# Designs tried in a protein design chat: VHH binders against Protein farnesyltransferase/geranylgeranyltransferase type-1 subunit alpha (RAM2). Part 32

Target 1, 316 residues: Protein farnesyltransferase/geranylgeranyltransferase type-1 subunit alpha (RAM2), of Saccharomyces cerevisiae (p29703)
Amino acid sequence: MEEYDYSDVKPLPIETDLQDELCRIMYTEDYKRLMGLARALISLNELSPRALQLTAEIIDVAPAFYTIWNYRFNIVRHMMSESEDTVLYLNKELDWLDEVTLNNPKNYQIWSYRQSLLKLHPSPSFKRELPILKLMIDDDSKNYHVWSYRKWCCLFFSDFQHELAYASDLIETDIYNNSAWTHRMFYWVNAKDVISKVELADELQFIMDKIQLVPQNISPWTYLRGFQELFHDRLQWDSKVVDFATTFIGDVLSLPIGSPEDLPEIESSYALEFLAYHWGADPCTRDNAVKAYSLLAIKYDPIRKNLWHHKINNLN
Below, E stands for the ipSAE of ESMFold2; O stands for the ipSAE of OpenDDE; V2 stands for 0.75 times the mean of E and O plus 0.25 times the DockQ between their complexes.

## First folded at step 13 (VHH; framework vhh_7pa5_2)

Design r1 (from q5 with A33T; at its last look DockQ between E and O 0.86; V2 from the best seeds 0.79)
Fold by OpenDDE, look of step 13:
Structure r1 (fold): chain B 316 residues (1-316), chain A 124 residues (1-124)
Amino acid sequence: as target 1 above (316 residues)
Amino acid sequence: QVQLVESGGGMVQPGGSLRLSCAASGFLFKIWTMSWVRRAPGKGPEWVSTIRGEGGSTSYADSVKGRFTISRDNAKNTLYLQMNSLKPEDTALYYCARDLTTPYDALGTEFDYWGQGTQVTVSS
């Protein structure tokens, strides 16, 4: 790390009224010095290599301050304009940012900053971003910021070529990975305007296979519902799908509703919910929906009994 | 800035061995896929081997399978290529490269940074 001289700069006191200070950080003497210097440089509109380095030092100890990230962006933008190779310069910044990203997995400013850099980049690359995205997702599959950024990248680059495969790999590793299922849905919603019959069939088979592995997993059922809704009217779902779902509830709908202990076990309450939703759309099958929701309330998902009753009440 | 510095090249007899090293700096090495590419005299670049960042999965060109071993030390930010049973046709300038390809891409197709290369000569 290059050492810079700040002897010509009078540090400014930290303003306690800044929104950026909402994050409780321990105000060490060093932090006060660094922030004081940064404030001074900002006031002087200094956009320089030493200013850049200063932001890095501050980010290292206090990554949550938006003002510093904004200041860094301005510095980078300025320095880039003076660079002989703007692509190389911004790639260098991105390389630096990878390490910062790794060390601050819950920081949302980093991802916003990344977006800003990519927008500024003369030749941005989605592939360049994939390694850090993969790492962060592997570390925390539920990291909302990372997923949001990945989705943003897909849209920004209009590139979805590997997202389906990626989601598949994640689901294969963890079938309960709801973020992966959600991302897969994101693909279908955004990647293309038209889907072929073959693609539909293949995807449906994928979903069914995954449901069969773990019938009491909510993610694939939610996904299946969403998928059906994307391409079919609620009243016009494929009989194959309905028959498939029915295999997980047995003959429970043909039995009288009595005491919970008299009702058989089913393989999936989510299958029952799925079917209830479908049947609820058609007046001709609404009675089945009512019965299904009633069964969910009484035995198969009593924790959400109020929801089921609400659904029943809204079928008309 | 990104730097890739190859070393370990030299002249060896057929059947000999060499171990190439690539010292990487300027980026988060452990997350990146790294590859070896070689260029023989009068020929175009040839992909040799790739090692992924996460998981460390490895791939090899058919011409070097069973003879070469790619590895990495993330703590040292170093990529390695152990070359055994060297043949005259292995003579080339060997480059270390940062690989942009995903597991869903064809191997040896896209790189953004290269070293200067280290010369390997196999001759009796």
Scores: ipSAE 0.863, ipTM 0.946, lowest interface PAE 0.5, mean pLDDT 94
Fold by ESMFold2, look of step 13:
Structure r1 (fold): chain B 316 residues (1-316), chain A 124 residues (1-124)
Amino acid sequence: as target 1 above (316 residues)
Amino acid sequence: QVQLVESGGGMVQPGGSLRLSCAASGFLFKIWTMSWVRRAPGKGPEWVSTIRGEGGSTSYADSVKGRFTISRDNAKNTLYLQMNSLKPEDTALYYCARDLTTPYDALGTEFDYWGQGTQVTVSS
């Protein structure tokens, strides 16, 4: 904890009409003092170690204040350009940022600042980012900021080598983890032009195995539809997968439609939806699609019945 | 300032034991995979052992399995290596290193910070 002297600085009082992302009803006297000093140092264009420390103190109490992050970036850019070891300087800043990230995991300025540091870095490393990302996802697997940042890193570094395995591990831990399924699709979207037929077959088998374990889990069904659309025309889906999906709906398409009480239970309403989407693409099978959507509307997913009626109208 | 400071080295007879410590500072120690790496005279670095972050698993080189135990105390930011049944071949400068490997990487292949090392000498 370095202590700096600001006695030569005349603070600029904080204005009553601040246009910040965070609008607090009441500011503490320490916050007003820190901001007054920061506004003064910004006006002087002071890019110094004491200014850097001041920004850290302000970020600790007001992490959403964009102006302070921008000022800190300017200080870091100036100081690292004068450093004998630019790589070491920026890596120290990233190490500091890990502490701030831990305390503010949902603040988008922090993740934007991380991106800016990596873009500035002469030798950035994806692997240096992974420990804080792992901690954040282990703590909250629904943290979309962390997932978005990981995706950005994959694209920035052009490095996807571990993403399929990582998604697999998270799905093994919690098969309902929709963020892990979504990230797995992100991998395939970015790998689709370089993937072998063996890898595609292995992935289809993985999906079918997970559906078999929990047939009424929406995540792998949504994923399966996306995976088929990525590699096949809607009319040319893999017949093995279509046959597999059919096993979860029994004989409901051969039954007369009556009231909901007259219809049997099925293993997965998502299988029915998946098949209806497929059958709707071909005029020869559109009657099956209409019936499937009708069954979803009356029994198997009536909470979304307006959606199913909309789907039927689009087929005619 | 990232700093890794090893201690606990010394001279010991074959079959003896030593406990190495590494004091870490300047980074969020508990999230980082940590490793011991050794350098015998005239040889390149050899990975010895790895321990992953909070609640993490441990891994060992074949040459030390059953004899060495890696551990960490995240509250004290300290990494340890308990070395038992020491052999002359274990003579080396032992480094504490911050390890960049993931569970999906080959162990002992990428480190971004190193300590100065602590000398272990096993001789009669």
Scores: ipSAE 0.660, ipTM 0.866, lowest interface PAE 1.1, mean pLDDT 88
ESMFold2 (binder alone), look of step 13: mean pLDDT 83; pTM 0.830

Design r2 (from q5 with G53S G56S; at its last fold request DockQ between E and O 0.90; V2 from the best seeds 0.80)
Fold by OpenDDE, fold request of step 14:
Structure r2 (fold): chain B 316 residues (1-316), chain A 124 residues (1-124)
Amino acid sequence: as target 1 above (316 residues)
Amino acid sequence: QVQLVESGGGMVQPGGSLRLSCAASGFLFKIWAMSWVRRAPGKGPEWVSTIRSEGSSTSYADSVKGRFTISRDNAKNTLYLQMNSLKPEDTALYYCARDLTTPYDALGTEFDYWGQGTQVTVSS
């Protein structure tokens, strides 16, 4: 780590806003000095290697300050313009950023900063981003910021070639990984116009297989509904899908609605919900929907009974 | 900046063994797949082996399967290639490279950083 001289810079006081107040209370004198120096350099509009290093030191101890990230970006942009090899310079920055990313898994500024760098990059690479993305997602499968960034990359690069396979791998590892299911849907949303009949059938089979493994998993049912809605009119769902869902509810729809204890157990309440949703779209099957929602309210999903009653009341 | 420095090459007789090392710096080594690639005289680059992050998976070219072993020490930021039962046809300049290839791509297809290489010569 290169050391720089700041003797020519007078640190500015940190007393301007809530963030500064927090700094006053929570941070060491050394940190205050660093922040004071940063404020001074910003005020001087200094874009230099020592300024860059200073931002790194600050980010290391307090990565939440947006101003510092913005300042660093300005420095990098300037320094890049003075570099003999802009690609190499930005790649170096990205390599540095990988370490920072690893150490700050809940920071969202990092991802915005990454986006900015990629936009600035003369030859950006999606593949270059994949290792850090994988690491962060593996660490926290629900990290919204990481998923958002991955989606952004897909769109930015117009590259979805491995996203389906990646989602599949995650689902295979954890079938309850809702983020993976959501990302899989993201893929289809962007691929809907180029999907073949064969692929459509394969995907449906995939969904059914996953549901069969754990029928009471909400993620694949939500996904199935979304998938059907994406590619089919609600009134024109394939009987195969309806029949499949029906296999998880037995003959409950043929029984009178009575006390919960008199009703049989079913394999999936989400199947019943799925069917109710489908049947609710057709006046000819609306009675089935009403019954299904009633059953959900009384026995199979009573926690959401108010929702089910609401659904019944809004059937048109 | 990224640096990859190979070592451990040399001259050995057929049937001999060598252990190559690649010291990596300037990037988060543990998250990257790493590969060995070699270039024999008069030939193009040939992919030799890849190890995924954390050593979770290894792959080898058919020509070296059963003889070579790729490994890594993330704590030391070092990539290794144990080469046993060396043959004259293994003579080449061996490079370590940071691998951009995903598990869904063909093996040995894309790299962004290379070392300077270490020479391996197998001769009687």
Scores: ipSAE 0.877, ipTM 0.953, lowest interface PAE 0.5, mean pLDDT 94
Fold by ESMFold2, look of step 13:
Structure r2 (fold): chain B 316 residues (1-316), chain A 124 residues (1-124)
Amino acid sequence: as target 1 above (316 residues)
Amino acid sequence: QVQLVESGGGMVQPGGSLRLSCAASGFLFKIWAMSWVRRAPGKGPEWVSTIRSEGSSTSYADSVKGRFTISRDNAKNTLYLQMNSLKPEDTALYYCARDLTTPYDALGTEFDYWGQGTQVTVSS
């Protein structure tokens, strides 16, 4: 932390101090000092090392303030253009930003700023972004902004080489991690034009293996349905998948639709839902779909019974 | 101001031990894989060892496995290499490097920051 001299700067007071003393937000004296100096330096268009440090101090106390991020970007763009090594300069800024990212996990301005730095960068590196993204996802596997940024990086760099393996590792660590399953689908969406029949078969087997481990896990069932829909032009309906799903519901379709207490437990209500959707698409099997939705409504997923009754009505 | 500063090198007889340290600053050390890389006289760089960020995952070149131990102290931003049973073949300039390789990459293939190195000389 450099101690800079600001004796030549006349701070500009915060506008709220001038307008409405009665509804005043109580700012710290440190915040008022920092903002007064920043407003003055912005008005002077000063793009200097002291201005850069000032923006870092303000971001530390007010990370959501867009104007300060934009000012910092202007300073960085100016100073890197004068640098003998622009790559090194921007890499140092990204390294600083990793610390800010860790300390402000919910701040969305950071991700826009990261994108802006990478777009400016003459030789950006996806691998260089991965450590902070991994830490953030390990800390909160549902952080949508971090996942969105990783997807943006894959597209920006046109680089998906590690994404299937990464999703696999996250699923192996926590098979219920829906964000990992969703990211795995993102991979296939972007690979669909170049994928082989062998890769499709291997992925179907992967999905079935994970369902077998924990049959009442909604994530792989939802993923399986999405995977089949994504590749319907290239993936023929596979009776192996239907036979597989049937193993999780026993013989419940052979029983009369009676009271819930007369019906057995099943290994997966999601298997029953998957089969109902499958059977509902074919007029020859619609009776099976109606029965499956009825069973969901009365016992296996009664919380959503209105949905199941709606599905039945649309079939008949 | 990104810096990697190695220390702990010196002259030692065969069979001896040394402990190298690397002080890191200017980046969030704890999220990065770190490596030791060495350059023997007249040779190119040779990967020695890697330690992953906060996990217990370590890897070693076959030539040093069982004799060298890599470790880190994330609270002190410091990387270590304990070198035991030193051989004349271990004589080299030892560098601390920030490792860009992911768990899915071949080890010893990509580094973005390097220290100045610390000399290790194993000689009678």
Scores: ipSAE 0.703, ipTM 0.883, lowest interface PAE 0.9, mean pLDDT 88
ESMFold2 (binder alone), look of step 13: mean pLDDT 81; pTM 0.821
OpenDDE, look of step 13: ipSAE 0.861; ipTM 0.944
ESMFold2, fold request of step 14: ipSAE 0.633, 0.653, 0.635; ipTM 0.858, 0.867, 0.859
ESMFold2 (binder alone), fold request of step 14: mean pLDDT 81, 81, 82; pTM 0.820, 0.821, 0.821
OpenDDE, fold request of step 14: ipSAE 0.870, 0.875; ipTM 0.949, 0.952

Design r3 (from q5 with G53S E54D G55S; at its last look DockQ between E and O 0.86; V2 from the best seeds 0.79)
Fold by OpenDDE, look of step 13:
Structure r3 (fold): chain B 316 residues (1-316), chain A 124 residues (1-124)
Amino acid sequence: as target 1 above (316 residues)
Amino acid sequence: QVQLVESGGGMVQPGGSLRLSCAASGFLFKIWAMSWVRRAPGKGPEWVSTIRSDSGSTSYADSVKGRFTISRDNAKNTLYLQMNSLKPEDTALYYCARDLTTPYDALGTEFDYWGQGTQVTVSS
């Protein structure tokens, strides 16, 4: 790390009541000095290499301050304009940012900053972003910021070519990975204007296979519902899908509703919910929906009994 | 500043061995696939080998399979290429490169950073 001289700069006092201070940072003397210097440089509108370095030092100890990220962006934008190779300069910045990203997995400013850099970049690359995205997701599959950024990248680049495969790989690793399922849905919603029959059939088979592995997993059922809704009227779902779902509830709908202990076990309560939702759309099958929701309330998902009763009440 | 510095090249007789190293700096080495690419005299660049970041999976050109071994030490930010049973046809300038290729892409198709290269000469 290059050492810069700040002897010509009078540090300004830290304003402790800044609205952008999201985290109580212990104000060490060093932190006070650094922030004081940054404030001074900002007031002087200094956009320089030493200012850039100063922001890096501050980000290292206090990454939550939006003002510093904005300041850095302004510096980078200015320095880039003076660079003979703007692509190389911004790639260097992104390389630096990868390490910062790794060390601050829950920081949302980083991702916003990354977006800003890509917008500024003369030749941005989605492939350049993939390694850090993969790493961060692998570390925390539920990292909302990372997923949001990945989706943003897909849209920004209009590039979805790897997203199905990626989602598949994640689901293969963890079939309960709801974020992966959600991302897969994101693909279908955004990637294509037209979907072929083959693609639809293949995807349906994928979903069915995953449900068969773990029938009591909510993610693929939610996905299946969404998928069906995306391409079909609620009243006109494929009989194949309905028959498939029915295999997980047996003959429970043909039995009288009595005591929970008299009802058989089913393979998936989510299958029952799925079917209830479908049947609820048609007055001709609404009775089945009512019965299904009743069964969910009584035995198969009593924790959400209020929801089931609400659903029943809304069928009329 | 990103730097890739190759070393370990030299002159060897056919059937000999060399071990190339590439010291990387200026980027988060462990998250990137890395590749070796070579350029023989009068020929275009030829992809040699790639090692992935996470899985450590490796891939080789058919011309070097069974003879070359790519490896990496993330702690040292170093890429290696063990070359055994060297042939005159292996004579080339060998480059270390940061690989942008995803697991879903064709191998050895896109690189953004290159080293200066290290010369390997196989001659009797």
Scores: ipSAE 0.852, ipTM 0.940, lowest interface PAE 0.5, mean pLDDT 94
Fold by ESMFold2, look of step 13:
Structure r3 (fold): chain B 316 residues (1-316), chain A 124 residues (1-124)
Amino acid sequence: as target 1 above (316 residues)
Amino acid sequence: QVQLVESGGGMVQPGGSLRLSCAASGFLFKIWAMSWVRRAPGKGPEWVSTIRSDSGSTSYADSVKGRFTISRDNAKNTLYLQMNSLKPEDTALYYCARDLTTPYDALGTEFDYWGQGTQVTVSS
């Protein structure tokens, strides 16, 4: 980083009012120097290149302090207004932020700051965001902040053109990636302009194919339920979906509910849960739902037996 | 600021070889797709090759396929183009560029940063 001269600045000392307990933050001489300079420049309302660099140094050692991010944003907003090329200025800031992101993968202030920069940007680009998003998801495919930011970008740019293919690629890499399945549903919720019967039929086939590969994977079953609920009035798939789910449980619903050792193994407890949910929505099929929940409680998912008993009680 | 600095150009005879380098700074080089683009005398820009960040996947224009090899060293923030079996038609100013294309887009269509270029001249 550049080194600036601060000899004209009188640092403001840090004082704490707590005297009865040891501070949980260890103050180094370097931290005291940086914060003293920052407090002085903030009090002077200095929005300058040296102030910008000072905030970068502070973020490097103490990235969790909101005040420093807010001060940096004020500096950037002021300096971009004086810049001959505001697009290039803000793209430089986003490039800097990519470097900070690599060093601070769990810091949520970074993603909030990115949103603020894009809102300020005269011609923001979704494509420029994709490389850092890929890096972060490749490193941790369940990073909630990164997925939330990508969803925000899709809505901010009104651009969903690659999101179905992206979700498909992640599911092909790891069929258990629940974040990818959730993002795929996000696509369908927002893809109203491209919804045809062919597209919906292709999606149902995709779901069924993935369930067939790994029937005891909760993610595609939860997704199937959500997809059917979202599009139920447009496609009447009830018998097809019920018939499909039934193939994973054999004839257990025809058997007496006596004891766990008398019940057969099934390919998917999630198929049974899906059927129970489906049948519970209609009083005409309530008895089937009660039996399915009972089987889950007794043998096929006893760890969640209190949940299944609660579901049964709500049907009565 | 982003800086892309090409080097390794020069004069060679037909059939010769050159290796171009591009030193990158001011951005996280390893997360970006990178491209070589060339501009021959009296012609517009021509995409030559792209190397992606993710798997290192490479793509080439038909005119250079089999003769040129793109590579990168993310530890040194450097992009390379090994050019073999050079022809007079390869004479051009060669630019290093940061490529915005996604895996789902056509290659060589969108760049946000460029170097100054390095001259390659193929003559007897």
Scores: ipSAE 0.667, ipTM 0.871, lowest interface PAE 1.1, mean pLDDT 87
ESMFold2 (binder alone), look of step 13: mean pLDDT 82; pTM 0.828

Design r4 (from q5 with K30R; at its last look DockQ between E and O 0.82; V2 from the best seeds 0.77)
Fold by OpenDDE, look of step 13:
Structure r4 (fold): chain B 316 residues (1-316), chain A 124 residues (1-124)
Amino acid sequence: as target 1 above (316 residues)
Amino acid sequence: QVQLVESGGGMVQPGGSLRLSCAASGFLFRIWAMSWVRRAPGKGPEWVSTIRGEGGSTSYADSVKGRFTISRDNAKNTLYLQMNSLKPEDTALYYCARDLTTPYDALGTEFDYWGQGTQVTVSS
């Protein structure tokens, strides 16, 4: 790390009323000095290498301050304009940012900053972003900021070529990975306007296979519902799908509703919910929906009994 | 300032061994796929081997499978290529490169940073 001289700069006192100070940090003497210097440089409109370095030092100890990230962006934008190779310069910044990203997994400013850099970049690359995205997701599969950024990248680059495969790999590793299922849905919603019959069939087979592995997993059922809704009217779902779902509830709908202990076990309450939703759309099958929701309330998902009753009441 | 510095090249007899090293700096090394690419005299670049980031797999060109081994030490930010049973046709300038390809891409197709290369000569 290059050492810079700040002897010509009079540090300014830290303003306690700044909105970006929402995060409670310990104000060390060093932090006060650094922030004081940054404020001074900002007031002087200094956009320089030493200013850049100063922001890095501050980010290292207090990454939550938006003002510093904004200041850094301005510095980078300025320095880039003076660079002989703007692509190389911004790639250098991104390389620096990878490490910062890794060390601050829950920081949303980092991802916003990344977006800003990519927008500024003369030749941005989605592939350049993939390694850090993969790492962050592997570390925390539920990291909302990372997923949001990945989705943003897909849209920004209009590039979805690997997202289906990526989601598949994640689901293969963890079938309960709801974020992966959600991302897979994101693909179908955004990647293309038209889907072929083959693609539909293949995807349906994928879903069914995953449901068969773990029938009592909510993610693939939610996904299946969403998938069906994307391409079919609620009244016109494929009989194959309905038959498939029916295999997980047995003959429970043909039995009288009595005491919970008299009802058989089913393989998936989510299958029952899925079917209830489908049947609820058609007046001709609404009775089945009512019965299904009633069964969910009484035995198969009593925790959400109020939801089921609500659904019953709204079938008309 | 990304830097990739190859070393370990030299002249060896057929059947000999060499171990190449590539010292990397300026980026988060452990998250990146790294590759070896070689260029023989009068020929175009040839992909040799790739090692993925953490938890990643290794891949080899058919011409070097069973003879070469790619590895990495993330703590040292160093990429290695152990070359055994060297053949005259292995003579080339060997480059270390940061690999942008995903596991879903064709191997050896896209790199953004290269070293200067280290010369390997296999001759009797």
Scores: ipSAE 0.864, ipTM 0.947, lowest interface PAE 0.5, mean pLDDT 94
Fold by ESMFold2, look of step 13:
Structure r4 (fold): chain B 316 residues (1-316), chain A 124 residues (1-124)
Amino acid sequence: as target 1 above (316 residues)
Amino acid sequence: QVQLVESGGGMVQPGGSLRLSCAASGFLFRIWAMSWVRRAPGKGPEWVSTIRGEGGSTSYADSVKGRFTISRDNAKNTLYLQMNSLKPEDTALYYCARDLTTPYDALGTEFDYWGQGTQVTVSS
């Protein structure tokens, strides 16, 4: 590491009356020295290698401090404009940021800073972002900051080529991973120009296979509803999907609506909800929808019975 | 800040062995796929082998399968290539490279950092 001399800099004192959430930060003499130096260098508008290193030290102990991230960005922007190789300079900054990200995975300034670096970059690369994103999601598969950043990258680069396969890999690892299912939907929402009948049919089969594996998993049922709503004009309501969903509820629609004790167990209450939604959209099948919602209210999802009664009222 | 430094090259007779090392610094080594790429005299770069991060899989060019073994030590930020049963056609400058390929890409097509290389010469 480059050692820098700050003997020419008079640190500025830290204000004791800050309304900032920084009151949780331990105020060691080292912290006071670092912050005092930073305030002094900001006042001098010094955009130098020693200022860059100082911001790294402060970020290490106070990563939520927005002012230091903004100062670092200004230093990087200045220094990259003086660099003989701007691409290499910014790639080195992104590599440094990967190390900071490892220790601060839920700090939103890091992800905002990454976006700012990519916007500056004369030749940004989505592939260079993928290793750290994978590490972070492998560590916490529900880290919404990382998922939001990956979605931003897909849109920024207009590049979705690996997102379906990536979502598939995560679903194979944990079929209950709702973040992977929602990211898979994000892919389809943004796949305007590459949708064929074969691709739609393959996706429906993928969904049905995952439902068959764990019928009482809400994620693929919610996904199925969203997928069909998204492509309703291009994908007919397939009787095959309705027949498939029916296999998870047995003969409950043929039985009298009675007390919960008289009704059999079913493999999936979400199948019943899906069918009710489907049948409610068509006046010819509305009676089936009313009965399905009634069964949900009575036995198969009584926790949400007020929702089901509301649905029934809206059909009448 | 990023640095890849190869070592372990030299002259060896056909059938001999060498072990190449690559010391990496300035990035999170353990999350990146790493590759060996070689350049024979008067020829373009040829992909040799790749190892993926975090206990990742290994892959080899057909010309080196069974003779070369790629490995890594993430604690030391070091990439290795054990080369056995060396042949004159293995003579080349061997580069350590950071590999941008994803699990969904063809191997040996995209690298963003390179070392200076270490010379391997197989001659009798």
Scores: ipSAE 0.652, ipTM 0.862, lowest interface PAE 1.1, mean pLDDT 88
ESMFold2 (binder alone), look of step 13: mean pLDDT 83; pTM 0.843

